# VHH binders against Iron-regulated protein A (irpA), part 1

No score or structure here was measured in a lab: all are predicted.

Target 1, 312 residues: Iron-regulated protein A (irpA), of Synechococcus elongatus (p12608)
Amino acid sequence: LITNQTIQGFVDQVVVPSYVSVAAGATQLEQALQTYQQAPTAANLEAARQAWRVARDRWEQTECFAFGPADSEGFDGAMDTWPIDRQGLKTAAAQPVEQREDSRKGFHAIEELLFAATEPTLSDRQHLVILATDLTKQAQGLVTRWQQASDQPAYRSVLLSAGSTDSAYPTLNAAGTEIVQGLVDSLSEVASEKIGGPLETQEPDRFESFVSRNTLSDLRNNWTGAWNVYRGQRSDGVAAGSLQQRLQQQHPVIAQQLDQQFATARQALWAIPEPIETNLASPRGKVAVLTAQTAIAAVSDTLERQVLPLVQ
Unless a header shows other numbers, all headers, positions and changes below count from the first letter of the chain; antibody chains are not in Kabat numbers.
F stands for the ipSAE by ESMFold2-Fast; E and O both for that by ESMFold2, at different seeds; each is averaged over both directions (binder to target, target to binder). V2 = 0.75 x the mean of E and O + 0.25 x the DockQ between their complexes.
[cut] marks letters that were taken out.
The coordinates of atoms that the task and the answers printed are left out; those that the model quotes come from them. Centres of patches stay.

## First folded at step 1 (VHH)

Design c01 (framework vhh_8cml_1)
Fold by ESMFold2-Fast, scan of step 1:
Structure c01 (fold): chain B 312 residues (1-312), chain A 124 residues (1-124)
Amino acid sequence: as target 1 above (312 residues)
Amino acid sequence: EVQLVESGGGLVQPGGSLRLSCAASGRTFSSYAMGWFRQAPGQEREFVALISWSGGSTDYSDSAKGRFTISRDNAKNTVYLQMNSLKPEDTGVYFCAADRSYYGSRYPSEYDYWGQGTQVTVSS
């Protein structure tokens, strides 16, 4: 099922461009927060808030491949720990960010200071610049880890060497397993935790991006990221050697089922009224959210039970 | 939210010109970067041009550079694509898209809202 072209397309057409987009988004957020700090107008606050949403949305497209450096070298923890330590965040402003626990930095620490109040205080504005500078450093570091050798080989090279002597991925299928497992884990978490938690408790504040009201966008970008990995590119269409193309060639019944399930999940996610946090309790909102949960769970289930065995 | 509607497509001769318009409804249009993408039959959607939220920066695909100009009028909630020196290979459905990013992106996956598209046909 998995070829050298499948792995190369995954890395060069999805993973690396996605992390580059995250780093650009983080840099834009840092710039917007510096501008807001210098000139704290309503317009500059809105600009900073929108820059956070853009960076967050791009980051959420990467959750389905949060293995390798993102996991093993702590980038995901540093950038996207949730829930945050809200009380500790307030007292952490004087503490160097590199000495802080992960729960006092990253996307959700910025979210708290930027969105929780009508207007950030002067202290909050100063703290936001520090947090955004660190987020940018983490995002750029993740790009560097994938593209450049240092005291360790570039992770791009590690994956592209799958099947060669001394590779961390002893076979092409070992790399395929990593890719498919990432899709399974990401979509399962969306259905069971990101949607399932708030849906079951009927507590909107259990949505991960509740403070900013960005949760629906998070979920939509989780779907988009998984769809990009499946298709083997971020541009529209199906990349040569992609998981989708290979399944269409070798397992057309499974491919047809997955294609339909991805489409059904997309329709369901885009039918949820915005914002999800406010609409969870409404009769129409609750039905739409449940429909989306079921559709996403179906994609994850098919990947785990029918696709994963093909690359084991 | 932003709802996008394209117009201005049609049939044109090689070497001709065409201006596409994308009308946005919604209160947040001026805070979004806007992009134009196109899709030819049997092909994937490709980037054509983008314009930042303020109109202060633009970017173009290699095939569009020098021939196409993207512009916006935030007071009218409209983005335009002026296409000059049209070639048969420019034929396709043209889509406008809104990106919460101030600066835009070359990647369709980073856009939040999409129009339904408008057909451009360049033939003799």
Scores: ipSAE 0.000, ipTM 0.360, lowest interface PAE 13.0, mean pLDDT 89

Design c02 (framework vhh_8cml_1)
Fold by ESMFold2-Fast, scan of step 1:
Structure c02 (fold): chain B 312 residues (1-312), chain A 122 residues (1-122)
Amino acid sequence: as target 1 above (312 residues)
Amino acid sequence: EVQLVESGGGLVQPGGSLRLSCAASGFTFSSYAMGWFRQAPGQEREFVALISGSGGSTDYSDSAKGRFTISRDNAKNTVYLQMNSLKPEDTGVYFCAAKPGYSYTLRSYDYWGQGTQVTVSS
């Protein structure tokens, strides 16, 4: 099922462009927060909040491939640890950000200071610039690790060398397993934890981006990221050599089922009333959220039970 | 077949130490985050510690911080939990678990061991 073209498309058409997009978003957020610090107007606050949502949107599309450097070199922990240590964050301003626990930096630390109050204090504005500067450094570092060799080979090269001598991926199927496992884990987490946790307890503050009311956008971007990996590209259409195309060629019944399940999950996610945090308790909101949970779980289940065995 | 085999459990006095091991086979070990969970008598299974595929990142439950250390040896496909300053409250069956990537989500673990009993008793 997995060819060299499948791996190349995954890396060059999805992973690398996604991380480049994240780094650009983080840079724009840093610039917006610097502007807001210099001139703390309502307009500049709203611009900074929108810049955070854009950067967060792009980051959430990468959740399904958080293996490799994102995992092994701590980028994911540094950028996206949750829940945040709210009390520790307020007192951490004196501590160099590189020495802080992951729960006192990253997207959700920025979220807390940027969204929790009607407007940030002067101290919060100064702290936000420090946090955004670190987030940008992490995002750029992740791009560099994938594209450039240094004391280690570029991770792009590691994946593209799957099946070659000395590769971390001894076969093309080993790389395929990594890709499919990422999809399974990401979608399973969305259904069972990101949606399932708040749905089961009926506690909206258990939603990950509750403070910013951005959780529904997070979930929609988790779906988008998985769909992009499945299709083998971020633009419209089906990439040559993609998992979707290969399944359509070799296992058309599974492909048809999976295509329909992705479509059903998309329809269900986009039917949820926004914001999800305030609509969870309503009868319509609860039904919509449950419907989305079921549909996303079905995608994950098909990937795990029917696709994963084809690449193992 | 995928297998996770825990060992190193036993009976220890309060204040004592134990080192648990989990031997993994059947998957690309270095691509998986490894976690330790425990289940006390009459309680739900709870998170103890997590280590990333490379060993570069670790996370601990509040009760484990400062007392337990998770580590791994990718050449031996083994993850370890060094437990110091053990308390009666640490008594339970300890499970090794594997998940792809480095999400902190307890319920996304793909593979589970059978568990090893740790008893801290005076």
Scores: ipSAE 0.000, ipTM 0.190, lowest interface PAE 12.7, mean pLDDT 88

Design c03 (framework vhh_8cml_1)
Fold by ESMFold2-Fast, scan of step 1:
Structure c03 (fold): chain B 312 residues (1-312), chain A 123 residues (1-123)
Amino acid sequence: as target 1 above (312 residues)
Amino acid sequence: EVQLVESGGGLVQPGGSLRLSCAASGRTFSNYAMGWFRQAPGQEREFVALISRSGGSTDYSDSAKGRFTISRDNAKNTVYLQMNSLKPEDTGVYFCAAGTYYSGTYKDHYDYWGQGTQVTVSS
């Protein structure tokens, strides 16, 4: 199923461009927050809030490949720990960011200061710049870890060397297993925890981006990331050597089923009324959320039960 | 439940200008980012421009950058594409589409589409 072209497309057409996109978004957020700090107008606050949403959306597209440096070297923890230590964050402004616990920095620390009040205080504005500078450093660090050799080989090279004697991935199928497992884990978490937790308890504050009301966008971007990995590129169409194309060639029944399930999950996610946080309790909103949960779970189940065995 | 209707297309000489409008019906227009796509004769549908839900962020294709401006009026449920310095290669059917800002250039990530308006740039 898995070829050198499959792995190269995954890395060069999906993973690296996605992390580059995240770093660009983090840089724009940092710039918007610097502008807001210098001139705290309503327009600059809205621009900073929009820049956070853009950067957050791009980051959420990477969750299905959060293995390797994102996990093992702490980038995911530094950028996207949740829930935030809200009490600790208030006193953290006096503490150098590099000495802080992960629960006092990253996307959700910025979210708290940027969205929790009608308008951030002067102290909040200063703190936001510090947090955004660190977020940009982390995002750029992830790009560097994938593209450039240092004390360790570039992770791009690690994956592209799958099947070689000294590779962390002893076979092409070992790399394929990592890719498919990432899809399974990401989509399963969306269905069972990100959607399932708030849906079961009917507590909107259990949605991860509750403070900003960005949770629905998070979920939609989780779907988009998985779809990009499956298709082997971020632009329209099916990439040569992609998991989707290889399944179409070798297992057309599974491919047709999976293509339809991705489409059904997308339709269901985009049918949820915005914001999900306030619409969860409405009869229409609850039905839409449950429909999306079921559809996403179906994608994850097919990947785990029918695709994963083909790469193991 | 969003319906989109494009207008403002027509025949124009090279170097000319056109302003396209896309009128939305439905209660959720302000919840969508809005995109413009075009389809040239014999080609696939391609991205032209995108505007965020609030109007605070825009993106353009390389061919549109510097010549086209996307804007929106949420009070009127309308998105606009101001097209300046038009070239023969801009000829095509122009579609507006409703999606999210991250939908970007991915036409598959837009849920609602207009029926299109013809733009012809020729002498």
Scores: ipSAE 0.000, ipTM 0.117, lowest interface PAE 17.8, mean pLDDT 88

Design c04 (framework vhh_8cml_1)
Fold by ESMFold2-Fast, scan of step 1:
Structure c04 (fold): chain B 312 residues (1-312), chain A 124 residues (1-124)
Amino acid sequence: as target 1 above (312 residues)
Amino acid sequence: EVQLVESGGGLVQPGGSLRLSCAASGFTFDDYAMGWFRQAPGQEREFVALISSSGGSTDYSDSAKGRFTISRDNAKNTVYLQMNSLKPEDTGVYFCAARKFGSSWYRPSDFDYWGQGTQVTVSS
């Protein structure tokens, strides 16, 4: 099922452009927060909040390929640890950010200072710039780790070497397994943890981006990231050699089922009333959220039970 | 109808003690962190103490640390402030406040609900 073109498209048309997009979003957030620090107007606060949402949305599209450097080299932990240490964050501004615990930096530390109150204090504004500068360095570091050799080979090269002697991926199917497992894990976590946790307790404050009311956007971007990986590109259409095209060619019944399940999950996620945090308790909101959970779980189950065996 | 009702204020001499109580109704008390603020005449509201929704963590202003103790009884929907070694500069109206979310900076703007306040006067 998996070809050299499948792996190349995954890396060069989805993974690397997604991380480049995250780094650009982090840089824009850093700039917006610098502007807000210099001129703390309501307009500049709103611009900074919007820049955070944009950067967060782009990051959430990468969760289905959080293997490799994002996991093993600590980028995910440094950028997206949740829950944060709220008390530790209060006193952390004097500590160099590279020496801080992961729970005192990253997207959710910025979220807390930027969104929790009606207006950040002078101290908050200074701290936000420090946190955004670190987030930008982490995001740029992740791009560099995928594209450039150092004392380790570029991770792009590691994946593209699948099937070669001494490769971390001994066969093309080993790389395919990594890709499909990422989709399974990401969508399963959306259904069971991101949606399932708050749904089980009926407590909206258990949604990960509750403070900013960004959770529904997070979930929608988790779906978008998985859909991009499946199609082999971030733009519209189906890339040559993509998992979707290969399934359509070799396993058309599975492809038709999976295509329909992705479409059903999209419709369900986009039908949830915004914000999800305030609509969870309503009868209509509960039904919409449960419908989305069920649809996302179905995509994950098909990938695990029917697609994963084709690449093992 | 949300209500926070403070009691226990009064006049005490320097070095004395007071125990403030705040009775809460009209919201799910054990979902909210509870705080105490004070306001001297002509001044802004100043943070005094906070207790988490579970009671597992507390925080104090520098002026309150070592002298004041915040506690809560979730079964009674009540938060308390035990004030010892009172000083004239502790004089002010003490407000009970509730918040579900907010930064660890404890700004008045972080708090959703407020009581009407109880007067504490430290003087001869």
Scores: ipSAE 0.000, ipTM 0.119, lowest interface PAE 18.1, mean pLDDT 88

Design c05 (framework vhh_8cml_1)
Fold by ESMFold2-Fast, scan of step 1:
Structure c05 (fold): chain B 312 residues (1-312), chain A 124 residues (1-124)
Amino acid sequence: as target 1 above (312 residues)
Amino acid sequence: EVQLVESGGGLVQPGGSLRLSCAASGLTFSTYAMGWFRQAPGQEREFVALITWSGGSTDYSDSAKGRFTISRDNAKNTVYLQMNSLKPEDTGVYFCAASRLYSSGYYPKQYDYWGQGTQVTVSS
């Protein structure tokens, strides 16, 4: 099922462009927060909040391929640890960011200072710039790690050399397994933890981006990222050599089922009233959230039970 | 049926070493991240060490860094925890766990399968 073209398209048309997009978003957020620090107007606060949402949305599209450097070199932990240590964040401003616990930096630390109050304090504005500078450094570092050789080979090269002796991916199927496992894990986490956690406890503040009310956008971007990986590109259409095209050619029944399940999950996610955090308060909202959970779980289940064995 | 079988626990003096092994069966071992957790009496399970399915990355709790080494042998379906410079506070039941998650593996809820545990006692 997996060819050199499948791996190349995954890396060059999805992973690398997505991380470049995240770095650009982080840079824009840093600039917006610097502007807000210099001129703390309502307009500049709203611009900074929107810049955070944009950067967050782009990051959430990368969750389905959070392996390799994102995992092994701590980028995911540094950028997206949750839940945040709210008490520790108050005292963390005096601590160099490089020495901080992951729970005191990253997207959710910025979220807390930027959204928890109607208006950040002067101290918060100074702290936000420090946090955004670190987030930008992490995002740029992740791009660099994928594209440039240093004391380790560029991770792009590691994946593209799948099947070579001494590679982390000794066969094309080993790389395929990593890609499909990423889809399974990401969508399973959405259904069981991101949606399932709040749904089970009936506590809206268990939604990951509750403070900013961005959780529904997070989930929609988790779906979008998975769909992009499946199609082998971020633009509209089906890429040559993509997992979707290969399944359509070799396992058309599985492909048809999976295509329909992705479509059903998209419909369910986009039917949830905004913000998702209010949906636990009503029978209609609860049904919409349950419907989305079931549909996303179905995609993950099909990938695990029917697609994963084809790449092992 | 999935089984994780731990071995290598025991009683040692402070400063001693132990190597724990965990043999997995009933799963495609090479597609699972493996973790070690420990639990002291009256406490919840806490993270000790993690290794990704490829063996390409490892991570450790602050208390384990520099003293413990996690490794795996995918051909043997086995994960290991080499524990050096053991301290009384390392005493507890050590659990092997398997997760299909490839990244975050710091919380017990993120693991799908668990071993029965093996007792490690570091006498003061």
Scores: ipSAE 0.000, ipTM 0.139, lowest interface PAE 17.1, mean pLDDT 88

Design c06 (framework vhh_8cml_1)
Fold by ESMFold2-Fast, scan of step 1:
Structure c06 (fold): chain B 312 residues (1-312), chain A 123 residues (1-123)
Amino acid sequence: as target 1 above (312 residues)
Amino acid sequence: EVQLVESGGGLVQPGGSLRLSCAASGFTLDYYAMGWFRQAPGQEREFVALISSSGGSTDYSDSAKGRFTISRDNAKNTVYLQMNSLKPEDTGVYFCATDLGKRYYTPSGYDYWGQGTQVTVSS
């Protein structure tokens, strides 16, 4: 099921462009926060808040391929640790950000200072620029690790070497297993942790981005990222050599089922009333959230039970 | 209200077998990965086995591989641990746990725990 074209498309049409998009979003957020620090108007605050949402949405599309450098080299921890240490964050301003615990930096540290109060204090504005500068450094570093060789080979080259002697991926199927497992794990976590935790406890503050009320957008972007990986590109259509195309060619019954389940999950996620944090307790909101949880879990289940065995 | 109840522990001789059960209530098991942990007297809790929400993926500690099998019956909201070729070193209180789907292999990562069931392997 997995070809060299499948792996190349995954890396060059999905992973690398997604990380480049994240780095651009982080840079724009840093610039918006610098502008807000210099001129703390309501308009500049709103621009900074919107820039955070854009960068966050782009990052959430990458969670289904958080293996490799994102995991092993600490980028995911540095950029997206949750929950944050709120007390430690407020006292951490004197500590160099690169020496801080992951719970005192990243997207959610910025979220806390930018959204928790009606407006940030002067100290918050100064701290936000420091945090955004680090976030930009991490995002650019992740792009560099995938595209450029240094003391280690570029991770793009590691994946593209799948099937070569002494490769980290000894067969094309080993790379395929990594890709499919990423989809399984990310969608399972959306259904169980991200949706299931708040749903089961009926505690909206258990939603990861509750401070900004961005959780529903996070979930929708988790679906979008998984869909992009499955179809092999970020633009409309089915990419040549993609997992979707290969399944359509070799296992059309599984492909049809999975295509329908992705579509059902999308419809369910986009039917959830906004914001999810406020609507969770309502009868309509609870039913919509449960429906989305079930639909997303079905996609993960089909990938694990029917697709994963085809690449092992 | 999330609740986990273990059963099936007991006293067996080395080389014996036991099947542990974990009955879940207050949440839909279908969506959550489930883990088994154990704690021997005077020691910290250690990971034993993990099963994905669908049951298609499992993971085991090095000491459990080849001897223990984790399984689930989502229709019965129950997770099982079949333990074969038991050794004195397997003695301890066995706990089932979930963190609403997180794949954590340490005790500190899990939100919900059962009360435990005692397994004793001795002559």
Scores: ipSAE 0.000, ipTM 0.235, lowest interface PAE 11.9, mean pLDDT 88

Design c07 (framework vhh_8cml_1)
Fold by ESMFold2-Fast, scan of step 1:
Structure c07 (fold): chain B 312 residues (1-312), chain A 122 residues (1-122)
Amino acid sequence: as target 1 above (312 residues)
Amino acid sequence: EVQLVESGGGLVQPGGSLRLSCAASGRTFSRYAMGWFRQAPGQEREFVALISGSGGYTDYSDSAKGRFTISRDNAKNTVYLQMNSLKPEDTGVYFCAAHSGTYYEPLAYDYWGQGTQVTVSS
């Protein structure tokens, strides 16, 4: 099922462009927060909050391929640890960001200072610039790790060498397993933890981006990222050599089932009333969230039980 | 955050086999690379084997290659180390460790089990 074209499309049409997009978003957030610090107006606060949402949404599209450098070199931990240490964050401004625990930096540390109060304090505004500068360095570092050789090979080259005798991925199917497992793990986490956690406890503040009320957007972008990986590109359509095209050619029944399940999950996610955090208070809201959980779990289950064996 | 509990250690004769298990609790087990490390009396902790979060990548120390196999079952939140052809030099406390990155050095790992004793004695 997996070809060299499948792996190349995954890396060059989805992963690298996604990380480049994240780095651009982080840079824009950093600039918006510098502007807000210099001129703390309501308009500049709103612009900074919007910039955070844009950068966050782009990052959430990358969660289904958090393996490799994002995992192996701690970028995911540095950028997206949750829950954060709220008490520790209050005193962390005195500590250099590069020496802080992951729970005191990244997207959710910025979220806390930017959204928790009606407006940030002077201290918060200064701290936000420090945090955004670090987030930008992390995002740019992740792009660099995929594109450039250093003391280690560029990760693009590692994945593209799959099937070579000395490769970290000894077969094309080993790379395919990493890709499909990423989809399984990401969607399973969305269903069982990101949605399932708040549903089980009935606590709205267990939704990951509760402070900003961005959780529904997070989940929608998790779906979008998985859909992009499956289709082999970020633009509309189906890429040549993509997992979707290969399944349509070799396993059309499985492909039809997956296509329908992705569509059903999308419909369910986009039917949830905004913000998702308010849906636990009503029977109708709970049904909408449960419907989305079930639909996303079905996608993950089909990938694990029917697609994963085809690449192992 | 994860909590790790090892099992399966014991006394075995040279040439024997043991299977170590490491059970994880907490969210996001599949996001963590898992490593096995060992420490002999009076020595530093040394790398034995690692497996990526997805299971798509594994690597071994030179002493473990061909004899040990690392695997994981993400549905059961468990990582395994199958040890065959055991030698007296394999004696030590074996630790399971988790980190968001795939590293070889013990200091990189944030979450550790308490260890399980493996003794290979003629």
Scores: ipSAE 0.000, ipTM 0.133, lowest interface PAE 20.1, mean pLDDT 88

Design c08 (framework vhh_8cml_1)
Fold by ESMFold2-Fast, scan of step 1:
Structure c08 (fold): chain B 312 residues (1-312), chain A 122 residues (1-122)
Amino acid sequence: as target 1 above (312 residues)
Amino acid sequence: EVQLVESGGGLVQPGGSLRLSCAASGFTFSDYAMGWFRQAPGQEREFVALISTSGGRTDYSDSAKGRFTISRDNAKNTVYLQMNSLKPEDTGVYFCAKGVRYTSSWGQFDYWGQGTQVTVSS
């Protein structure tokens, strides 16, 4: 099922452009926070908050391929640890950001300082610039690890070498397994933890981006990222050599089922009233959230039980 | 139903070694960071070690650095703690722990096993 074109499309049409997009978003957030620190107007605060949402949304599209450098070299931990250490964040100003625990930096540390109060303090504004500078460094570092060789080969080259002598991926199917497992793990986490956790506790503050009320956008971008990986590109349509095209050619019944389940999950996620955090307070809202959980779980289950065996 | 079952504890003399194992079930093991905590007699539960989903990143408490090694086998749904150069101060119940979420569970845990006793005494 997996060809060299499948792997190349995954890396060059989805992974690398997504990380480049994240780095651009982080840079724009850093710029917006520098502007806000220099001129703390309501308009500049709103611009900084919007820039955070844009960067966060782009990051959430990468969760389905958080293997490799994102996991093994600590980029995910540095950028997206949750929950944060709120008390430690308050005292963190005395500690260089590179020496901080992951729970005192990254997207959710910025979220806390930027959104928790009606307006950040002067101290918060200075701290936000420091945090955004680090986030930009992490995001650029992740792009560099995928695209450029250094003391280690570029991770792009590691994946593209699948099936070659001494490759970390000894066969094309080994790379395919990594890609499909990423989809399974990401969607399972969305259904069982990101949605399932708040549903079980009935506590709105268990939604990950509760402070900013960005959780629904996070979940929608998790779906979008998985859909992009499946279809092999970020633009509309089905890429040549993609998982979707290969399944349509070789396993059309599974492909039709999976295409329908992705569509059903999308419809369910986009039907949830905004913000998702308010949905636990009403019967209609609870049904919408549960419907989305079930639909996303179905996509993950089909990938694990029917697609994963085809690449092992 | 999440289940974590620790094993490998026992009595050793100072300077000895033990290898703890934790068998996980009821969740997709490879999605979650895993950790080890311990509770000494009369003390609060404290962090010992943490390992990322892939095993590529690890963190340790100051007391564990250089002596303990955390590892995992995702094919066997098992996390391990190799403990070397054991000291009487290492005595306690050792707990396996599951991280909160797949991609950002660093330092945060939501489930602990029942524990396995480690006693370091001559």
Scores: ipSAE 0.000, ipTM 0.239, lowest interface PAE 13.7, mean pLDDT 88

